# Ledger of designs, part 4: miniprotein binders against Checkpoint protein hus1 homolog (hus1)

Target 1, 271 residues: Checkpoint protein hus1 homolog (hus1), of Dictyostelium discoideum (Social amoeba) (q54nc0)
Amino acid sequence: MKFKAKISKASILLKTVQNIMKIYNECICHITPDKLRFIIQSDFNDGMQVFCEIQRSLIFENFTIESLSDNEIQFQLDLESLRRVLQSATSNGVSDIFTNLTKVRGGPVLHFIIKSGTSGTVIFQDIPIVLLTAQQMAQINEPTLPDPLVHILLPNLKNLQKVIDKMKNISDCLKIMIAMNNRLSFEVETSSGSISTFYSGLDHPQFGDHVLSPDLQATVCVDIKKFAKVLHIHQLKPSEVVLCLYERSIIVHVVLTDIMITYYLPVLIKN

## First folded at step 2 (miniprotein)

Design ea13 (from E2 with T7V E9T L69F)
Fold by ESMFold2-Fast, scan of step 2:
Structure ea13 (fold): chain B 271 residues (1-271), chain A 81 residues (1-81)
Amino acid sequence: as target 1 above (271 residues)
Amino acid sequence: SKKVYIVITVDGLSPEEARKLAEKIKELLEELAKKYGVKVTVEVEGNRVTITIEVSDPEKVEKALEELFKALEELLKKSEG
């Protein structure tokens, strides 16, 4: 088994890692000829899941991958360790970053070579990993969901994050309502009052084979702190962010150039 | 066109407390409306005060909320005293 590459967009990879690690510090890293994937599983993170897919060509050049399982490799990776390596490489000016899969003192590691153009130094860093078999990876599947009850394109995420950050001081439960007539609202309640934010004039994406009636509405409750963590993705300036409500979960689809991130959050209550 | 409205309700007040809170909020609203370019309305109905903020510039909503919540917290603490 062999993996070797030059990291071509370290700043984009760093920002992606910084955002998903807010959900959980450990992930599964899956590398194929076409994609780099980071997966955060629900059983290790209080019901939240993250599936992040990056086009291989965006992040890796001079790319070599060889394995007996269709040239795919997968391993458990500490995201904080990866963040530190990438932060170090990007903080000291322009650097060439090379990575490969190897062994140090008998243990598998993701090895990094950082060649600084400004200081002329070469730095070596290793991240210990846990290799996974193809059979273990085959059990890791993105949830199969029916058509959503309702869906909408989210408003400006940076502004929304600021609003949600104020609301989370009031209650732990965020009530989310989507109406298929271009409306979205967020509400927190206590025994002594409430705060609601109403948005109108939003767009709906075409989702699945079924066109939803404009008379349809759905309301769910989610953990506001978990939802707030998702909104940090505004730092990547996504072109489109879709919110879908289901009976037992919500999903947030984040679309960027050559990157797609899907967040799954459990529903606490529904109306 | 896109619109953003923020609605804050305060419940559990006596009718007198509700009227007093609304009067004090109205004093603060002149400054917030001018500073942040928002439209604010205050309604009193029995034991409930409802504040509606229409935001024309979403970039300013966070700062308007910050100052409004700070002022409401101070007003509510004084009523408990």
Scores: ipSAE 0.556, ipTM 0.822, lowest interface PAE 0.9, mean pLDDT 84

Design ea14 (from E2 with Y5W E62Y L69W E73A)
Fold by ESMFold2-Fast, scan of step 2:
Structure ea14 (fold): chain B 271 residues (1-271), chain A 81 residues (1-81)
Amino acid sequence: as target 1 above (271 residues)
Amino acid sequence: SKKVWITIEVDGLSPEEARKLAEKIKELLEELAKKYGVKVTVEVEGNRVTITIEVSDPEKVYKALEELWKALAELLKKSEG
């Protein structure tokens, strides 16, 4: 197999990596002719998942991909290592960044060449990877979900993060309520009392085939620390952030130009 | 219109303790309302005290909440002592 490309928009890729690594620092990287995907699986005791999809044309130029499996390549990748490579490439002005898949001492690596435009220096970096077979990749599926119980567009994420950061000092469990009449609330409880933050006048996303009655409402509980980690995505200034409540999970769907990130968080079940 | 408000609820008090706590909070909230220009209400329902902070500027809610929480914590310590 063969993969090589020039990385464009490295600052956007860096910010994306910095945000998803808040969830977990190891991911599956899936490269196709049309897309770059980062997948964080639920296997690590917390049940949280992330599916990040980036249009290939946003981040890769001079792009070549060849494999016997429909020109798709997938591997396990350490996000902290990728963050460090991208950070060094973006710290001192604009650099040309080239990447390719190769082998060093018999082991597969993602190789980087960073050419500084300001100093003329050239830096080489390798990230060890674990190649995955097409069969292993076939076991990694984004959840198939029914229609959500309720959904809403979130208020300004930067401001919401400030609210949630105050609330997480009170309890580990966040109660989230959405009413289809433009209402959203967050609540934390202790033995001595509760704190609730209410929003009204919010919009609902347009799911043409999923029109819900304005009388519908639902409430779920999630891990507040996990929810707080999702809100760091405000650094990418998304155009739209959708919150969907389901019986056993919540979804936060983040829309950016040529980037879509979906977070899946498990619902906490109380007896 | 888009609105944001924060409600703090204190439970597990006797009705007498709830009334006394509400009176002390009302005194502190007059200062907070004056300082930040926020709307604050305090209600007593049996064993429960409910405090509501409403503002048109969301940033003022966070500042008022921080000072209110600090003041409430101090009042609760004095009541336990």
Scores: ipSAE 0.382, ipTM 0.743, lowest interface PAE 1.8, mean pLDDT 83

Design ea2 (from E4 with W5Y T7I I68F)
Fold by ESMFold2-Fast, scan of step 2:
Structure ea2 (fold): chain B 271 residues (1-271), chain A 80 residues (1-80)
Amino acid sequence: as target 1 above (271 residues)
Amino acid sequence: GETVYIIIRVSDEEEARRIAEEIRRIAEEYARRHGLEVEVRVEDGTVYIRVRITGDPERVEEFLEELFRRAEEILREGSE
């Protein structure tokens, strides 16, 4: 198998990596002719999952991929290592960054060549990886869920993050309510009382072909620390963020130009 | 612009009135200095705070920080 490319939008890739690594430091990297995917599985995260898809053309140019499995390559990757490489590449202005899949002393690595545009220095960095078979990858699927109970577009994420960070000091359990008449609330409760933050006048996405009654509402409880980690995505300035409530999970769907990130968080059954 | 409501519920009606008065004083101070639009009312042990998210976002952030700090003190009192 062969993979080789020049990384074109390193700063965007760096910000994406910095955000998803807030959830977990290890991911599956899946490269296809059309997309780069980062997948954080539920196995080590108490049921939290992340599926990040980036259009190949946004971040890779001079792109070559060859494999016997439909020209797809997948491997386990440490996100902190990737973050460090990308940080180094972007710290001193514009750099040419090349990457390829190779071997060092018999071990597979993701190799990087960073050519500084200002100093003329060339830096070589290797990230050890664990190659996955096509069969192993075929078992890694995004959850198939029915239509959500309720859904809403989130308010200003930066302001919301500040609110949730403060509520996090009061309780570990966040109660989320969405009403299909443009209302959203967050509540934390103790034996002494509660504090709620209500938002009104929010929009609802046209979620597929499903049209929900404006009289519909649902409430779920999630781990507030996990929800707070999702809100760091405000640093990428997404155009749209959708919150969907289901009986046993919530989904936060983040829309950016040529990037889509979906966070899956389990609903707390015992609150 | 977005409108956000912050609602604090406590079991003691007198404590709710004290909380409302404290928050009114803080809100008046911020409104005078920063032009922040905040309204506070109290009903049956519940304090309702309306904040308009328009204008200078850092001033809204300072107000919310003070408000939530006070809420933490109240709601975590005697928690062990």
Scores: ipSAE 0.579, ipTM 0.844, lowest interface PAE 1.2, mean pLDDT 85

Design ea4 (from E4 with E61L I68L E72L)
Fold by ESMFold2-Fast, scan of step 2:
Structure ea4 (fold): chain B 271 residues (1-271), chain A 80 residues (1-80)
Amino acid sequence: as target 1 above (271 residues)
Amino acid sequence: GETVWITIRVSDEEEARRIAEEIRRIAEEYARRHGLEVEVRVEDGTVYIRVRITGDPERVLEFLEELLRRALEILREGSE
């Protein structure tokens, strides 16, 4: 198998990596002819999952991929290592960054060549990886969920992140309510009282052919620290962020040009 | 435009009135400087704060941070 490419828009890739690694620092990297995917599985992250899809043409040019499994390659990757490589490449102005899959002392690595735009300096860096089989990859599926109970477009993420940061100092549990008449609230409780922040005049995304009744409302509780980590995505200036509530989970869909990130967070259940 | 409501429920009605008094003072200052429309109301131990977002959202955020800071201080003191 063979993979090589020149990395375009390294700053966007860096910001994407910085955001998803707040959830967990190890991921599955899946490269196809059309997409680069980063997948963070629930096994090591208290039930959180992240599925990040980037259009190949946004981040790779001079792209070559060859494998016996439909020209797809997948491996486990340390995101902190990738962050460090991308950070060094972007810190010294514009650089040409090349990457390829190779072997060092018999072990598979993701190799990087960074050519400085300010000087003739060339830097070589390797990230050790763990190759996965096509059969292993076939077992890694994004959850298939029914229609959400309720959904809404989130307000300004930067402002929301600041509000949630204040609230997380008071309680570990965040109560989220969505009403299909354009309302959203966040509540934290203590033994002495509660504080709620309520938003009105928000929009709802279009899902399929059926619009949910405006009388529908649902409330769930999630881990506030996990929710706060998701809100850091405001750094990427997404065009839309959709919040969907389900009986046992919530989903945050983040829409950017040529990038889709979906966060799955478990609902806290009182036993 | 977007409207933000903050609702603070406290165990003690006197505490609610004290919170409302402090928030009104903050709201009066911000409204005077930034042209914000703010309403503060107390009902049955609950403080209702309504902020109409018109114009510069950074002004609204500054106001929200200040009142959240004060409200959370009061809630923290009560949880002891």
Scores: ipSAE 0.222, ipTM 0.615, lowest interface PAE 3.5, mean pLDDT 82

Design ea6 (from E4 with W5T T7Y R9E I68M)
Fold by ESMFold2-Fast, scan of step 2:
Structure ea6 (fold): chain B 271 residues (1-271), chain A 80 residues (1-80)
Amino acid sequence: as target 1 above (271 residues)
Amino acid sequence: GETVTIYIEVSDEEEARRIAEEIRRIAEEYARRHGLEVEVRVEDGTVYIRVRITGDPERVEEFLEELMRRAEEILREGSE
């Protein structure tokens, strides 16, 4: 098997990695002829999952992939290691970044070559990986969920992050309410008081061909620290962020040009 | 633009009025400098401090950050 590419838009990749690694520091990286995917699966204690899909053409140029399994390659990767490589490469100006799959001392690695455009320095970095078979990859599936109870487009993400970052210092439980008449609220409560933030005039995405009644509303509680981690995605300036409430989970679906990220968070209690 | 309404509930009416006065002073300063609309009210029948912010999201960023920081301080001090 063979993989080699030049990384374009390294800043966008870095911001993506920085956001998803807040959920968990290890992921499955799946590279196909048309997509790069990062998958963070929940363990039995956490319950959070992330499915990130990036169009190959956004991130990779001079791209070569060869495998006996439909030219797909998958491996386990430490996101903190990837973040450090990308941060190093994007610091101090423009660099050409090349990556390839190879072996060092008999172990598989994701190899990086960072060429400075100004100083002429070349830096080599390796990230150890664990190769996965096509059969192992076939067992990794995004959750299949029924239609959501309610859904809404989130307000300005940067401002929302500032709100939630302060709320997380007050309580560990974030109460989220969506009403299908364009309303969204967030609440934290203590014995001494509460703070609630209400948004109105928001839009609802069209979810399939089934339109939900405007009279529907639902309220759930989630771990506020987990929710706060998702909101760092504002740095990528997404065009659309959808929040969906389900009986036992919430989904935050992030739409960017050539990037789609879906976060799955468990519900603490249902109202 | 988007409208954001923040409710801060506190147990004591006198404390609520003092806090509302402080928030109003901050809000008036930001509204004057950034040309956004801010209303601060204490609601009768329920002890809430209501702050309604209307404006361009980019223009409200600084005020929203300061308001939320102050709200966090108020609630954390009360729970001590």
Scores: ipSAE 0.477, ipTM 0.782, lowest interface PAE 1.4, mean pLDDT 82

Design ea7 (from E4 with W5R T7F R9V)
Fold by ESMFold2-Fast, scan of step 2:
Structure ea7 (fold): chain B 271 residues (1-271), chain A 80 residues (1-80)
Amino acid sequence: as target 1 above (271 residues)
Amino acid sequence: GETVRIFIVVSDEEEARRIAEEIRRIAEEYARRHGLEVEVRVEDGTVYIRVRITGDPERVEEFLEELIRRAEEILREGSE
């Protein structure tokens, strides 16, 4: 197998990595001819999953990928290591960043070459990886869910993050209610009282072939710390963020140009 | 425009009135600078806050943060 590319728009890749690593520091990186995917599995992060998909052409130039499994390559890597490489590469203005798969002392690594345009300095960095087989990758599937019970577009994410960050100090459980008449609420409770925040005038996304009745509503409880981590996505300035409630999970769909991120969080209690 | 309604429920009506007074004071400062419309009402141990955001929503995050922080302090004191 062979993978080699020049990384374009490293700042966008850095921002994406910084945001998903708040969920978990280890991920599966899946590179295809068309896409770069980062996948955080539920196994080691208390049921939370992330599927991040980036158009290959946004991030990679001078791109070469060769494998016996349909020219797809997949491996496990440490996101903190990747963040550090990208951060150093973007800190001093414009740098040319090249990456390839190679071996160091018999072990597979993701190799980086950072060429500074300012000083003429060349820096080499390696991230150890764990290669995955096509068979192992085939077992890693994004959940296929029916239509959600209810859905809504989230309000201003930066303001919502501030509110939820303070609510974390009150309770570990966040009660989320969506009503299909453009309403969303968040509630935290203690023995001494409760705080509820209600939003109205929000839009509903077009989801599937059928429009849900405006009389529908659903309420779920999620881990507030996990939900708060998702809200850091406001740093990427997404065009749309959709919240969907299901019987056993919630989904947050984040839409950006050439990037789609989907977060899956388990539901604690259904009301 | 987008509206936010915040309900803070405490069992003690005196605490609810104190919360409302503090929130009104904070709201008046932010409204003068950031174009917020804030209504505060107290009924049966519940503080009802309605915020209408007329400007850039990001500019009002400090107000929302301070409001929630004050409510947290009161609820935490009650949970001793």
Scores: ipSAE 0.052, ipTM 0.589, lowest interface PAE 6.1, mean pLDDT 81

Design ea8 (from E4 with E65D I68Y E72N)
Fold by ESMFold2-Fast, scan of step 2:
Structure ea8 (fold): chain B 271 residues (1-271), chain A 80 residues (1-80)
Amino acid sequence: as target 1 above (271 residues)
Amino acid sequence: GETVWITIRVSDEEEARRIAEEIRRIAEEYARRHGLEVEVRVEDGTVYIRVRITGDPERVEEFLDELYRRANEILREGSE
């Protein structure tokens, strides 16, 4: 198998990596002719999952991929190592960054070549990886869920993160209520009382042919620290963020230009 | 302008009235300097707070910081 490319928008890739690594420091990296995917599975952390898809053309140019499995490659990757490489490449202004799949002392590595734009400085960095077979990759599936109980578009994420960070000081359990009449609330509760923050006039996403009744509403509890980690994505300035509630999980679907990130968080069971 | 609704629910009606009065005082201080409107009412042990931004949105954050800080103090008193 063979993979090589020039990384074009290293700062966007860095910000993406910094955000998903808040969930877990290790991921599965899947490269296809059309996409780069980062996957964090529930069995590697406390029930959270992340599926991140980036259009190949956004971050890779001079791109070559060859494999006997439909020109796809997949491997386990340490996100902190990737963050360090990308941070190094972006910290000193404009640099050309190239990557390829190779071997060092018999082990597979993701190799990086960082060339300074105005000097002759060239830095070489290697990240050890664990190659996965096509059969192993076929076992990695995004959860198949029924239609959500309720859904809504989130308000301004930067402002919402500030609210959730304040509520985090009061309780570890965040109650999230969505009403299909354009309402969303967040509540934290103690034995002494509760505080709630309400939003109205929000929009609901269009899910094809399925329109939910405006009189539907649902409430779930999630770990507030996990939810707060998701909200850091505001740094990427997404165009749309969808929150979907299910009986045993919530989904936060983040839409950016040529990037889609879906977070799966477990619902806390109070009984 | 942006409108945010906040409620603080406590078990004691007298405590709710005290909280409401305190929040009104905080709100008066911030509204005069920072261009926001705050409405506070009490009903059945619940303090209802309506915050409307009439000026700089950044100034609303100072009010919300103080409000949530005070709520934390109140809600953690006597809780396990």
Scores: ipSAE 0.529, ipTM 0.798, lowest interface PAE 1.2, mean pLDDT 83

Design ea9 (from E4 with L64W I68A L75F)
Fold by ESMFold2-Fast, scan of step 2:
Structure ea9 (fold): chain B 271 residues (1-271), chain A 80 residues (1-80)
Amino acid sequence: as target 1 above (271 residues)
Amino acid sequence: GETVWITIRVSDEEEARRIAEEIRRIAEEYARRHGLEVEVRVEDGTVYIRVRITGDPERVEEFWEELARRAEEIFREGSE
């Protein structure tokens, strides 16, 4: 198998990596002719999952991929290592960044060549990886869920992040309510009292041909620290962020140009 | 347009009255200077304030931070 490319838009890739890394620092990286995917599985992250898809053309140019499995490769990757490589490449002005799949001392690595445009400095960095077979990759599927109980477009994410960061100091459980008449609220409570923030006049996303009744509403509890980590995505300035509530989980779907990120968070069950 | 309401609930009626006075003072200060629409209610040991957020976003954030800090103090004291 063979993979090599020049990394374009390294700052966007860096911001994406920094955001998903807040969930867990180890992921599956899946490269196809059309897409770069980062997958964080629920098994090692207290039930939280992330599926991130980036159009190959946004991130890679001079791209070559060859494998016996439909020209797809997949491997386990440490996101902190990738963040350090990308941070290094972007910190001292504009650099050309090249990457390829190779072996060092018999072990597979993702190799990086960082060429400074002005100083003439060339830096080589290797990230050890664990190659996965096509059979192993076939076991990794994004959850198929029914229609949500309720859904809404989130308000300004930067402002919401500040609100949730303050609520995080009061309780570890965030109560989220969505009503299909354009309403959203967040609540934290203790034995001494509660604080709630209510939003009205929000929009709902369009899901195919199915329309939910405006009389519908649902409330769930989630881990506030996990929810707060998702809100850092405001740094990428997404065009739409959709929040969907289900009986046992919530989904935050983030839409950017050529990037889609879906976060799956478990609902807290208190008996 | 978007409208935001902040609601604080406390269980102790005497504390609720004391908290309401502090929140009213903070809210009226910001409302006067920054075009915020503010409503404060005390009902059966429960304190409610409603803030319609208009004006300079940075100053609106300062108001939220002060309100959250006050709420945190109240909840810490009660959970001892």
Scores: ipSAE 0.106, ipTM 0.596, lowest interface PAE 4.8, mean pLDDT 81

Design fa1 (from F1 with K19L E23L)
Fold by ESMFold2-Fast, scan of step 2:
Structure fa1 (fold): chain B 271 residues (1-271), chain A 80 residues (1-80)
Amino acid sequence: as target 1 above (271 residues)
Amino acid sequence: SKKVRITIEVEGLSPEEALKLLLEIWKLARELGVEVYIFVEGNTVTIEIEGDPETVKKALEEIKKLAEKLGLKVEVEIRE
């Protein structure tokens, strides 16, 4: 199998990696002819999952991929190691970054060549990886969920992050309520009081042919620290962020140009 | 127990200033030992405090001082 590419727009890739690694430091990297995917599984982060898809053409140019498994490769990768490589490549001006799959001392590695444009400096870096078989990858599927109970487009993400960061000081449990008449609220409570914030006039996304009554509403509780970590994605300035509530989980779906990130958070069950 | 509802209009404040005000009110109510329920919607903050009469009166006075220092419009409704 063979993989070789030049990394374009390394700053966007770096910001993406920095955000998803807030959930967990290890992921599965899946490269196909049309996409680069980062997957963080529930096995490693108390039920939280992340599925990040990047259009191959956004991140890779001079791209070559060859495998017997439909020209796809997948491996386990340490995100902190990838962050360090990308950070070093972007910190000291503009650099050409090349990557390929190879072996060092018998072990598979993701190899990087970083060429400084003006100084003539060339840096070589390796990230050890664990190759996964097509069978192992086939067991890693994004959850198939029914239609959500309720859904809504989130308000200004930067402002929401500030609100939630303050509410974290009061309780570990965040109560989220969505009403299909354009309303959203967040609440934290103690035995002696509560703080609730209400938003109105928000839009509801379309989910295919699914039509929900405006009289529907649902309330769930989630770990506020996990929810706060998701909101850091505001740094990437997404065009649309959708929140979906289900009986046992919530989904936060983040839409950017050529990037789609879906976060799955478990619901805290009190009864 | 005595119950008081306070409505504050925060239209003139930045989001950061409004959040700071809410946290100061929360902290004050907790330190005085009253139950406090804060509701934020648009530029309106509604605060419901409940507890023994003397402590609630003290909390109301301090909350009014915080809002007046920032030049905010405050309305009070006393409920038993």
Scores: ipSAE 0.658, ipTM 0.896, lowest interface PAE 1.0, mean pLDDT 87

Design fa2 (from F1 with E23K W26F R30L)
Fold by ESMFold2-Fast, scan of step 2:
Structure fa2 (fold): chain B 271 residues (1-271), chain A 80 residues (1-80)
Amino acid sequence: as target 1 above (271 residues)
Amino acid sequence: SKKVRITIEVEGLSPEEAKKLLKEIFKLALELGVEVYIFVEGNTVTIEIEGDPETVKKALEEIKKLAEKLGLKVEVEIRE
């Protein structure tokens, strides 16, 4: 197998990595001819999952990928290690960043060559990886869910983050209500009182034949700390953020140019 | 665009009266087709409206009218 590329938009990749690693610091990296994927599975983070897809052409140029499995490569990767490489490459002015898949002392590594444009300095970095087979990758599937109970476009994420940060000090449980007449509310409760935030006039996402009645309404509870971690994505300035409520989970779809991030959070059950 | 923050002290309202106020503000937002953020903490209701200057002005006047009807204290902050 062979993989090599020049990383063209390191700052965007860095911001993406910084955001998803707040969920968990280890991921599955999947590279295909068309896209780069980061997958965080539910195994070690209480049912929370992240599926991040980046168009290959946004991040990689001078791109070569060859494998016997349809030119796809997948491996386990430490996101903190990747963050450090990208941070160092972007911190000291203009740099050319090259990456390739190779071996060091018999072990597979993701190799980086960072060439500083401000000096003649060349830095070599290696991130150890664990290669996955096509069979192992076939077991890693994004959940297939029915139509959501309700859905809505979130308001300004920066402002929402400020609200949720205030609520985080009050309770671990965030009550989320969506009504299909353009309404959204968040609430936390204590024995001494409650804090509630209401939004109206929000838009609902449009899908083909997935049309929901405006009379529909649903309420769920989620872990507020997990929800707060998702809101850090405002740093990437997404064009759309969709919140979908289901009986047992919520989904947050984040839409950016050439990047799609989907977060899955479990619903807390009261009994 | 224009941003307006309205703070209403609902001190002295029953829970039922406070809910009626919030319901009327929601109806107004739907009628005007604007995004409205309402935050309730204790006896303070904060309303933030952003959008077209004329629509925001109309919403502000209607919200003031609702609060005056209930004898409530209102503070307004305008930005941009």
Scores: ipSAE 0.013, ipTM 0.547, lowest interface PAE 7.2, mean pLDDT 84

